VH-VL binders against UPF0215 protein NEQ431. Designs and how they scored, part 9

Target 1, 198 residues: UPF0215 protein NEQ431, of Nanoarchaeum equitans (p61151)
Amino acid sequence: MKKFARFIGIDDGYFVRNVHKKTKLIGAITKHTILDGVLSREITIDGDDVSEKIIDMIKNSNHYYQIRGIILYGITFAGFNIADVELIYKNLGLPIIIVMERPPKDIFYKAIEKYKPNGIELIKKAGPIYKTKTPFGYTYYQVYGIDKDTASNIINNLAIVSKIPEPARVAHMIARGVTKGDSSKPRAGGDSNPGPAG
Key: E = the ipSAE of ESMFold2; O = the ipSAE of OpenDDE; V2 = 0.75 times the mean of E and O plus 0.25 times the DockQ between their complexes.

## First folded at step 1 (VH-VL)

Design rl16 (framework fv_relatlimab; at its last look DockQ between E and O 0.02; V2 from the best seeds 0.00; counts 0 for: pae O 7.7 > 2, placed apart)
Fold by ESMFold2-Fast, scan of step 1:
Structure rl16 (fold): chain C 198 residues (1-198), chain A 125 residues (1-125), chain B 107 residues (1-107)
Amino acid sequence: as target 1 above (198 residues)
Amino acid sequence: QVQLQQWGAGLLKPSETLSLTCAVYGGSFSDYYWNWIRQPPGKGLEWIGEIYHSGSTNSNPSLKSRVTLSLDTSKNQFSLKLRSVTAADTAVYYCARLGEYYGSGDYPTDYFDYWGQGTLVTVSS
Amino acid sequence: EIVLTQSPATLSLSPGERATLSCRASQSVDSYLAWYQQKPGQAPRLLIYDASNRATGIPARFSGSGSGTDFTLTISSLEPEDFAVYYCQQYSDWPYTFGQGTNLEIK
């Protein structure tokens, strides 16, 4: 990718099941590592609308024609709202890199199988999980519409303060800040955000 | 609400196999990772390993060759076997539950929210 | 493996005082850090998870802060029952590791 290329990082906001019906979806556009724009939509907790909202958010922005790729902070949003990377790619023509702090554990796949019938098919579309070594540790990733080596280079070029590339890291911070009131706080867990009970 | 109760042999000789069992009451068994953690007298905590309902296990590399984790889903129990014990294995052993997985990017929840009462295991010749 | 170093090893304070306990990681653990309290003869009790979230039933005087490599547990006004050993634990990577502990003792 070209020097100073723009990427959009995407993450979801804080939510509490059975209290909230929707949470924020944030897109952070960076020119290399410098924040250049912010996009926002709402998505349904445990819904099926994240792919549609990603497409709508990017396609209708003044930034669309300058964006060179999409970096998703994981493939699941607002709980079990799963991104369809094939649908996103076909609608936007932009390569997609999914970044993760660690590879998913068995519970990830079992939870999707239990709470989101056929969701495993969406996960399979994202392909195999790769890893790349940054100065901050290993970043795990999947690719769609781009080769794994080019994606590895993009991740390393954008990982300047953590192993998560800046567009995704900034999207996470903004999403937390506007929904929980503190961008430095980690994603909520435990009794504050229990899984869908079934 | 959720309670972990553990038991097993407290006195062992070097080279023997440690066997401990933990029973889960009052909560879901199949939706969580179940763990073993130990603490030598007067020292800090060391994670031993985790097991999930599927039979999937992860264990501390320092102990992996000696550790076997198992489940009995009909009784909501999980067990630790540690073979070839030495005096260095003298510790209080705890069973524990990992925090609840809630989806959304697979953010780690691998802190320990419920613990068993502990079992002192002494290895002496 | 990720090494966690707690300081001080021993902290001597009186009831009513503010306690600050530190935990430093050998590499970034992002915000995947928990704090536990352990009293003699008892199992550890979860206090804080995800660096700053209080576990169920934990009094408001306990708070956690920090990210990356530097973390702090704060007890705003010590009660007699707070004198115990405190451990931090990271879950950013396997194996999960604990700090060596800080013994909070009465003066």
Scores: ipSAE 0.411, ipTM 0.765, lowest interface PAE 3.1, mean pLDDT 88
Fold by ESMFold2, look of step 2:
Structure rl16 (fold): chain C 198 residues (1-198), chain A 125 residues (1-125), chain B 107 residues (1-107)
Amino acid sequence: as target 1 above (198 residues)
Amino acid sequence: QVQLQQWGAGLLKPSETLSLTCAVYGGSFSDYYWNWIRQPPGKGLEWIGEIYHSGSTNSNPSLKSRVTLSLDTSKNQFSLKLRSVTAADTAVYYCARLGEYYGSGDYPTDYFDYWGQGTLVTVSS
Amino acid sequence: EIVLTQSPATLSLSPGERATLSCRASQSVDSYLAWYQQKPGQAPRLLIYDASNRATGIPARFSGSGSGTDFTLTISSLEPEDFAVYYCQQYSDWPYTFGQGTNLEIK
């Protein structure tokens, strides 16, 4: 990867179902591993608007033509708001890497089938899950518009404090910080109730 | 209320195969991962592996070559086989439910919310 | 694999005192950490999940905190039934791993 290449990492913020209708969507733009900008939008909990919000956020940014790729922290946002990688790629012309700490289990796919059946096609578009070794363990990823070996190299160049690449890691921290007030808090879904499980 | 009841042979000789079964009552069998975890006497806990009703399994790499997990969905039961046991396999073995409720597929939630009563398995010297 | 180191190994306290138990991970586990209580002859019982969320039926005197690599279980005022062994468990990556335990014993 070229020195000073820019990437945007994307994650959503904290929410409580039946209390909140929307939560934050955060884009963290890095120049290599140094934070260079932050973008935000709101997305609908369990909605269908994350793809359009990602497109809009990036297209209307002052960084658009400098960004070389998109790193999504998972394919689902704000519960069952599922990214359409094909639509995002067609509109932005940017390769997409979806990163995960672990591959989804069968229960994830059953939950999509049960609670968001329209999302099955979107899940299929993300393709097979690969893994790559980092100093912090294996990072699991999917690709769209980029080959898996190039994506593996990008992940390894950007994973400096965690097996999650810096753009996605920073987006995660900012999203939690601005919605819950502390980036160290558990994920969205509330304290004692089963919520978004990951 | 979910309850896990487990059984199997408690005394084995070296090189034999450990075999344990766990039955699930009072909850959905098909919506959860079912796990085996062991605890040597006076020591901590070690995860052995998990199985989902689809037949999908994941196992601890340190034990994977000796572990077979299976299930019988008609009886709401799942089983562990551990081949070629030694004295180091002496432990209390627990079955447990993984408490995952998926709402976001990228975030792990793999903690154990219900446990069986435990079965002491002793491997003679 | 991710190693969890609990400290202290043994904590001797009296009822009514505050207990602070530590768990440190060999790499970041974000908030994917649970705490369990185990009494003699019993299976472990889930206390805390996602670092800070109390499981159903767990008294308010139990609280968890931390993120990344450093985690704490606090029992604000010890009851006689709280003297047991406590384990942390990470679920950030396979294999799931447990700490070696902290024995909370009556002084």
Scores: ipSAE 0.138, ipTM 0.657, lowest interface PAE 5.6, mean pLDDT 86
Fold by OpenDDE, look of step 2:
Structure rl16 (fold): chain C 198 residues (1-198), chain A 125 residues (1-125), chain B 107 residues (1-107)
Amino acid sequence: as target 1 above (198 residues)
Amino acid sequence: QVQLQQWGAGLLKPSETLSLTCAVYGGSFSDYYWNWIRQPPGKGLEWIGEIYHSGSTNSNPSLKSRVTLSLDTSKNQFSLKLRSVTAADTAVYYCARLGEYYGSGDYPTDYFDYWGQGTLVTVSS
Amino acid sequence: EIVLTQSPATLSLSPGERATLSCRASQSVDSYLAWYQQKPGQAPRLLIYDASNRATGIPARFSGSGSGTDFTLTISSLEPEDFAVYYCQQYSDWPYTFGQGTNLEIK
């Protein structure tokens, strides 16, 4: 895949459990360092609608046929709203790379087991966790619809200013900026997501 | 070899804000969660909170409302602020790295593998 | 939160003897249990993780066992430097919690 292919990064916005019922889902379409488009939907906190929202968001975008892959910032959104990578791939036909700053903690899996029926099965669809060394540290990732080596190359090509590929990083910044008010502020106290940063 | 060095004021009055900083040497700052743990004199250990280089944090619910964790990635440092201290907050405070082990199934596990030297913080009138 | 209860509170033994320390969890933590050693004036040192894995550099005389709610740290033959306080810690649920500690003192 070409270095300057368009990718869409996806991340969720800030939320406070028991205060907010929904948060933003942001898609950032980038061509290397160029931001070409921003998509947004709302997803339900701890819900099951993130996959359909991703599909809807991308299918109805003017950029759909320009996108060559999806980079998810983690597999969980809005708390325990877990992406079904198989479903997303089946509908969009785009390879999926799930990126993480670090692998999920064991506590994360325990939380999924506790709060999300069939959640572990959804997570397992994403396959094993790989790691690739970027200039900014190790990026951990899972793949669907693409081989791990190609994904590693994509991650490295898009790790421009951090270990998180630019589409996902930008999506994160936008999501946090529009929901929290400042993308640069730390997630003090957390956003009730027991998973890795994302 | 990874080393954690911490510093901050060790004597506070009630209602003041505890402020500690931990510096990381000899390892990757961006690949681990960085934690604060405290230990009251003669007592056990209490986890305070963790922070990642992205700014993502988790805190103990018992302290969440008073705890702020922050980073200075340019210096490989992370800090703890604990507001409205009382005598109950008197403790040795440790910064620590949360390491990970990954088994053959790619399921990670957590443990605190490197610790700062500790800082005694005494809250007294 | 998950409460870890260690026993005994104090264990008095002599060098060369076998030490057995217990840690009981209020609910199952699977194998997500670590053990630490702490000497006076020092930070805790990781001994065991995942209930039974020795950390790097930890002598073979230290071993951990157990799963679910009952865990054991065993020191097969005590060395003088082993007399310290030992803590267990779970990472199965938020928040991380520690046991209250077992003081292993010299008889």
Scores: ipSAE 0.017, ipTM 0.556, lowest interface PAE 7.7, mean pLDDT 90
ESMFold2 (binder alone), look of step 2: mean pLDDT 90; pTM 0.908

## First folded at step 4 (VH-VL)

Design b2 (framework fv_reozalimab_arm2; at its last look DockQ between E and O 0.03; V2 from the best seeds 0.00; counts 0 for: pae O 11.4 > 2, placed apart)
Fold by ESMFold2, look of step 4:
Parts: sequence; structure tokens; C-alpha cells
Structure b2 (fold): chain C 198 residues (1-198), chain A 124 residues (1-124), chain B 110 residues (1-110)
Amino acid sequence: as target 1 above (198 residues)
Amino acid sequence: QVQLVQSGAEVKKPGSSVKVSCKASGGTFSRYAISWVRQAPGQGLEWMGGIIPIFDTANYAQKFQGRVTITADKSTSTAYMELSSLRSEDTAVYYCAREGDYEYGSGYSGMDVWGQGTTVTVSS
Amino acid sequence: QSVLTQPPSASGTPGQRVTISCSGSSSNIGSDYVNWYQQLPGTAPKLLIYSNNERPSGVPDRFSGSKSGTSASLAISGLQSEDEADYYCAAWDDSLSGYVFGGGIKLTVL
């Protein structure tokens, strides 16, 4: 990877269903691992506007011609607002890497397939899930418009304090900071699946 | 605490319809499926269908296709089940239940929160 | 008859281990998660086991689930009088495109 290459990491902010209608979408632009810009939009909780907002945010920025790739923190945003990687790639001409701490649960795909066929088609466009070993553990990822080995190298060059690459990690921090008020708080119950009530 | 509160008992004539409501309180509604399960007197459990409100698409058990309509209103956190062309064998307790947590990267199977049940009696 | 097969009844004495079976097919138990429900008289069912062998918060660890091939089992160790109830297995069936339940098994604590 070239030194000084710019990437944009994208994540959404905190929200409470049945209270909020929208939340923030944050783009964090890094020059290598150094934060170089922040972009924001609003997206609809459980809506279908995230792809349009990503395209608009990047294409109408002064950074567009310098960005070499998009790093999405997951393919879903604000609940079930699902990114269309094909649409994003066609409109921006930028490779897309989707990063995850762990693979999605099978039940998530079953629900989409059973009740929202258009949703599963968007997920299928992102192809298979790969994994790469980092000093911080395994990072799971999907690619669009870039081969998996090049994406693995990008992830490892940008994952300097976490198995999540800096653009996506910083986007996550900013998104939570501006919607929840403090990105540095200890997590109240942890990040694990809470499980069903018995 | 999360609760599902159903509408009250109904006594119906054969050939009529019944609509049962299921309101979620104290918790999230949109990313869970709401299933409808009935139980005739002295009988087992029978799945009728379900809906995930954000997808606005119901899935129906084959036996009930054409007689049951399942809907959800996200703004009021309420699901509805309507059963038409009632017969005496439709006399049962009708439950709604929340199933799964279908959020990306987390989830589980199973109906973990059940409504109190709505007794529907079909008699002449 | 029910798509999932359970015996209609079982019994045990306090302190005993009891195992409750559930038989299905490749289109349900063989390809999807098994859940178990407990139903006390006059109440709604309660989730006892999810995702084959996971226990919800608040369910005692003396309840355990397992699955092998197209069959599932619920085990209750240290049987107590409060365990007297009806027990249902359930799974999604790909061929029927819906959930299927066992016929239920009445457990009597002697």
C-alpha cells in the first residue's frame, strides 16, 4: 500500500428504535492512519437510504479524487439499512472493504431471506466472507471491486490499535461521540449478544 | 421489562372474523419477528405465521394461507392477527411471541417473550 | 399427527435425571435450530432452551439440550416438583416454510 493513501471509513451512530427516526452516518477520512477529514449525513433507522447517503457524502466532498477506497464497518447501518456495494462502486469507482469483528449469525440471514428478499440480494452482492489474522485477532471482511489479498494487506496496514482498520474504528468513535455524547465510556453490559429472556 | 400485551377474549359466531392485537411495551419491537401461535383446548401448540415489522412482509403457515392476515404498526409497536371465516375448530388460545434478535452480528433463535394469550371462542 | 414426534408423557421422581426426546427429519431438526418450551398449567409457554443447547438467562443449569442428526433431547437433572409441566420441541421446517412443534409431552413428578 502507498504511503499517504487516503481511505474513508464509514459507520453509523447510536440510536433507540421507537424513539429516533434517524441517526448520524460518519465518514472518517485518513491519510494512512492519520485523521484528515470527517464527513456526516443523516440516515433513516431501518430505512433504505444508506447507499445514496454514502455516494452523496463522498462525491460532493473535496476529498473525492484523493480517496482510494471505502472501508465499511459492516454492511448494515442504523439497524437494517443495508448498503448496496454494487451501486456505491458504480457511482464512485472506489473499491469497498467491509470489515467485521465476527461473522454474522445465521439467524440474521434466515430472517432476511424469509421476510425481505430485496435485503438478501444486497448482502449477496458483497460476496463471501474472508478472514485475515492481525496482531489483534482475526478480522472478517468482504470485498467489492478489489481482490481479497489486496484487501487483507490494506486491513493489516491500517489496523494499528485494533483488528478494525483505523478509518472504520475512528468513524465508529466519532459516530458514537456525536450521538451518545462520549465514545470513551466503558460499555455498560459489554458488546456481547445479550441472549433471550428466560 | 419487555412485555407483550394482547387484546381481550372474544366470543364469535361461525363465519365471522377476529382480529387480535399484540402490543410490545418496555422493549424493542422492530428487529424481532412477531409470531402467532394458537392452542386449542387440550391440544398442542400450532404456529400460524409471523412478521418482522421492518420488512413489512408476513410469512404464513400453509394451513392458514388465505384465512389469516398478519400486520404490524411500527409507530405503535403493535402487531395484529386477523383470522377470517371462523369455524368451531378455531376455538383456541391465540398467543403472540417475540422471536429472535435478527440484528447483524448478533442474534438467537427462539420465542423468548410471549403474550398472555387471547381466548377466542367460536360458537353458535 | 405432529411433524415433530414426542412421547405423550414421561415421569420421574425428585432428584432424578429425566430425558425427553423429540424426533424430526432432515427438513427441520436436521437443518435448523431446535428450541424447547415449558408450559405450566394455565400459563403461556416459556423458552427453556434455544439454538439447540443454549440456556436463556434465568433458566437453571439443570436444564440442558442436545441434538444429534434429526433428533433432539431435553435433559432435566435434579428433578423438582416445579418441573411438572408440558414440554414442546420446535424447529423451522424448510419444506413447510414454517415453524413446527412437537405434540408436547406431559412430565409428571411422582
Scores: ipSAE 0.012, ipTM 0.566, lowest interface PAE 8.0, mean pLDDT 85
Fold by OpenDDE, look of step 4:
Structure b2 (fold): chain C 198 residues (1-198), chain A 124 residues (1-124), chain B 110 residues (1-110)
Amino acid sequence: as target 1 above (198 residues)
Amino acid sequence: QVQLVQSGAEVKKPGSSVKVSCKASGGTFSRYAISWVRQAPGQGLEWMGGIIPIFDTANYAQKFQGRVTITADKSTSTAYMELSSLRSEDTAVYYCAREGDYEYGSGYSGMDVWGQGTTVTVSS
Amino acid sequence: QSVLTQPPSASGTPGQRVTISCSGSSSNIGSDYVNWYQQLPGTAPKLLIYSNNERPSGVPDRFSGSKSGTSASLAISGLQSEDEADYYCAAWDDSLSGYVFGGGIKLTVL
């Protein structure tokens, strides 16, 4: 059997805009199906601190020595808090794979242009959106610090029970569970996150 | 091909310090963890600590905490191990090694590249 | 005194299959991948097996690794004279936040 390196999946928690000022940022460190650790920080809704929080979260982890890559569940967190993949990569030296269930709609980009002056620039750093076919459907993804083919292989290897790689899926479940009270609640239906689903 | 080249043999007196260098060539440096492992004469391998150069903080085996300092210079692709308060028991061959499990997606792990070793002799 | 336990010595004849054991705990072998290193006399260690049972390029397929629970094993099939060396198992220990080695086993080819 082929073995897997440790990856950290990252996702944000539930929040209601104009009610909450912050939400949870969750990192799930996994080896295939094994959860090795859970990291958490708070991030500001519609803020600009998600990148530094990711960096802080990983650098200060006892597990960072063993982490070999980052899987982001989308590029936007806590609403319009957008990850700077270049900054994260420069600080951590870890390849980044951004995964999505579907490509963003035009309305997403319009919202970013309206509410985040440098938002489009940050998004452009993530490069083009690719797609790879998993047993559970197409997974859309962007890459930084890794080639798209290698990333595609990683996604497929870690698509164990869904088209979302396990580290990111687990991070999502934990984030939703601890903030919303139920990890089974759909992301798009109940929160104020304008980011792409997934 | 990636190589690790270490500094030359050292002869030290008890109580002094030694600093061994490990220069990487032929590949990336900052992303890979560099570990230091020593081996006393006729004994087994002992992990001392390690560093990922892009990170500012190294981690150490408890046995050596407070006595060993591991650093890295990214500009020269060189890792360093400094051991202070030397004792006769510190006489050993010291190795630097790269943990090669950063072949992302491949599952590669373990220390896949080793330096040639540096003999440190502590004698009065 | 080593965190991982190995027999101190083993032997075999050319062509024989030999097995080297490595025993640990839930904080190392039980929770992380096991690596194996070969050290020929007067040389630096060489990575022989990684991730329990994977072989680096250049390592013959007569070398194989396995893991079960808190124990690991290295198997050498078709033993050759050049296999005479010391063999070390290793793993990351979560409780110690550090890499740990076995005591090493000296394999003699008779």
Scores: ipSAE 0.011, ipTM 0.550, lowest interface PAE 11.4, mean pLDDT 88
ESMFold2 (binder alone), look of step 4: mean pLDDT 88; pTM 0.925

Design b3 (from b2 with heavy chain Y102W S109T; framework fv_reozalimab_arm2; at its last look DockQ between E and O 0.03; V2 from the best seeds 0.00; counts 0 for: pae E 16.0 > 2, placed apart)
Fold by ESMFold2, look of step 4:
Structure b3 (fold): chain C 198 residues (1-198), chain A 124 residues (1-124), chain B 110 residues (1-110)
Amino acid sequence: as target 1 above (198 residues)
Amino acid sequence: QVQLVQSGAEVKKPGSSVKVSCKASGGTFSRYAISWVRQAPGQGLEWMGGIIPIFDTANYAQKFQGRVTITADKSTSTAYMELSSLRSEDTAVYYCAREGDWEYGSGYTGMDVWGQGTTVTVSS
Amino acid sequence: QSVLTQPPSASGTPGQRVTISCSGSSSNIGSDYVNWYQQLPGTAPKLLIYSNNERPSGVPDRFSGSKSGTSASLAISGLQSEDEADYYCAAWDDSLSGYVFGGGIKLTVL
């Protein structure tokens, strides 16, 4: 097995608004690109609990002292549950890289402003969106507690099957597999997720 | 067993530069944080900077910013520290040190493995 | 001059308990873990205590560390002649973005 620093990728599971109240939050711990552990919690659809669930999941894990960084698959989880990267960093002391397949469209920011009080303030804590070239196309990312060039190198070292780094890609697959029973789609939701039905 | 083996002693003239090597054996080099610490004769320890090879980034103490360059070669498991514009007060023993090997599950550690030190003498 | 303050020397007799202090600020000891290093004459430093109070394998339990506010202490119980060395505290300093060391304290065993 590979002998590299561990990273944890975070993504949420499948859900249907107005049917589900909660969905899974999955942490996939990799040693370099090899899956070495899986953590899970439940989070509230359109809630405010994702940051505390990420902190709790990592802080109480067997791998906490071995994890060198957190890779979030987008900054929003289960709809409008928005990660507070400042809070997560202060509690865990771990650098955070937020990865995206595409930059968010204007409609995403408008939806946040409309449906999530102070949501834009949370997103702004993660700073500007950068891009880096991978063999699979451009990966878009934000950083907290780490500089953009270091994050670019991490993304390129861990993006071996797609432009999404392995920890986040595997977290997505597991999250979808355990909530829908089929991991064939790349992710359950993200920046293109429409607002609440209604 | 992790070891750090440094290059041999150097005698340098003022205004020149020195490049010290630090070869790691054991563990996974790309995951090490390698720091450089110096000690002038009869004096205490002074952190110069460090590098995390997997991130390919170096961090430098403000005192040495602009004079020190720290690099790593993952293919040879070797870190380097180059100090330029040498002065007599740069006469010191230069150590490399590793911060923890997470593979052994010890959690966060300080500088738990040190090289033997490299004596650099700056004289006319 | 060192960012962390240590007394320049300390002494004790065999069998005694000796406490070595280290003073810092909110940007270093107050916000980060303290490590302690022992340096025997003519040798490289050795990690003695990490994360304020944790002992690496092979360090006797007569060495202990503690931290309160912006100050840290290293205690050595059952003092032995082999404990004669220089002792350094160290911490990461957030404002300087780097490790800082104490000036070192020479412990003499009488």
Scores: ipSAE 0.006, ipTM 0.456, lowest interface PAE 16.0, mean pLDDT 84
Fold by OpenDDE, look of step 4:
Structure b3 (fold): chain C 198 residues (1-198), chain A 124 residues (1-124), chain B 110 residues (1-110)
Amino acid sequence: as target 1 above (198 residues)
Amino acid sequence: QVQLVQSGAEVKKPGSSVKVSCKASGGTFSRYAISWVRQAPGQGLEWMGGIIPIFDTANYAQKFQGRVTITADKSTSTAYMELSSLRSEDTAVYYCAREGDWEYGSGYTGMDVWGQGTTVTVSS
Amino acid sequence: QSVLTQPPSASGTPGQRVTISCSGSSSNIGSDYVNWYQQLPGTAPKLLIYSNNERPSGVPDRFSGSKSGTSASLAISGLQSEDEADYYCAAWDDSLSGYVFGGGIKLTVL
């Protein structure tokens, strides 16, 4: 894959449980350091519509045929709205890389299992968690529709200012900025987001 | 800024129970696990248990199972720790702490917010 | 006795680099992230390092963490008088299904 291929990063916005019914889903289309487009939808808190919304968001975009892959910032959105990577891949035909700063704790999986009976099954579709060393630290990732080594190369190529690939990083910033009012990463002790894990 | 404010000092007799509260100010803690950690005088930190309020699921250290109950009221953003059958050895400062961000991908971030502590004295 | 093992005390002079060790097992440090807490006298513990080597906002970069196998280490460079405190390592233990602390180490600045 060429160094300047377009990728779309996807992340969700800020929300307050029991106050907000929905939050933003943001897609950021980037070519290396260049932001080419921003897509947005709304997703239901703890709902089951994130896969549908991802498919709709990308498929109906003018950029669809320019995108070479999807980078998800985690597999859970808007709480426990869990992406079905198989469904997304089947519909869009784009390889999926799920990136994380660190792997989830075991108790998180237990929580998912309790709250979402089919949640663990969805997560398992993403396969094992790998890690690759970037100049900014280890990036953890899962893959669907692409081999782990190629994905590792893509992550490293797009880890420009942090260990999170640029498309996903930008999506996160936009999502947080438009929903919370501040795109800055929350500091320890300063995050007041009452949302669930995911 | 998120803060955890605990209830005041307690003096209890052996065999009695104590219930300590921990209220989150500046926001809720639904996204996090609330842990209870105690520290006896001159001793180290000891984890007692924790709860994820949004799921109302608590787990306990084996040492305290059957004697400790951890609950949470999401409507008031308050966590509770009740310790029964109190002994002199239970004399300690009890802390509540927000145990990390459990968001998928962000992972565990440690106990980044602590209450001020509640002194519980068990004496005859 | 604490599940994680730390020396009971350490010391250093201002400006020195000191290292605090923490040893565990495959069910905790070997499989989970290590956090470090600083506790000043008469105060609640403070998160110093999380996820092996990450610093919360406000923690100086002279504090650093590392992990290898079933052991972890906290390094303090440019030791200052205000660093005199107790330090605890901690991790989740899969076998116990609970959080575990080290016994704590008293760091004295001479």
Scores: ipSAE 0.024, ipTM 0.602, lowest interface PAE 5.1, mean pLDDT 89
ESMFold2 (binder alone), look of step 4: mean pLDDT 88; pTM 0.923

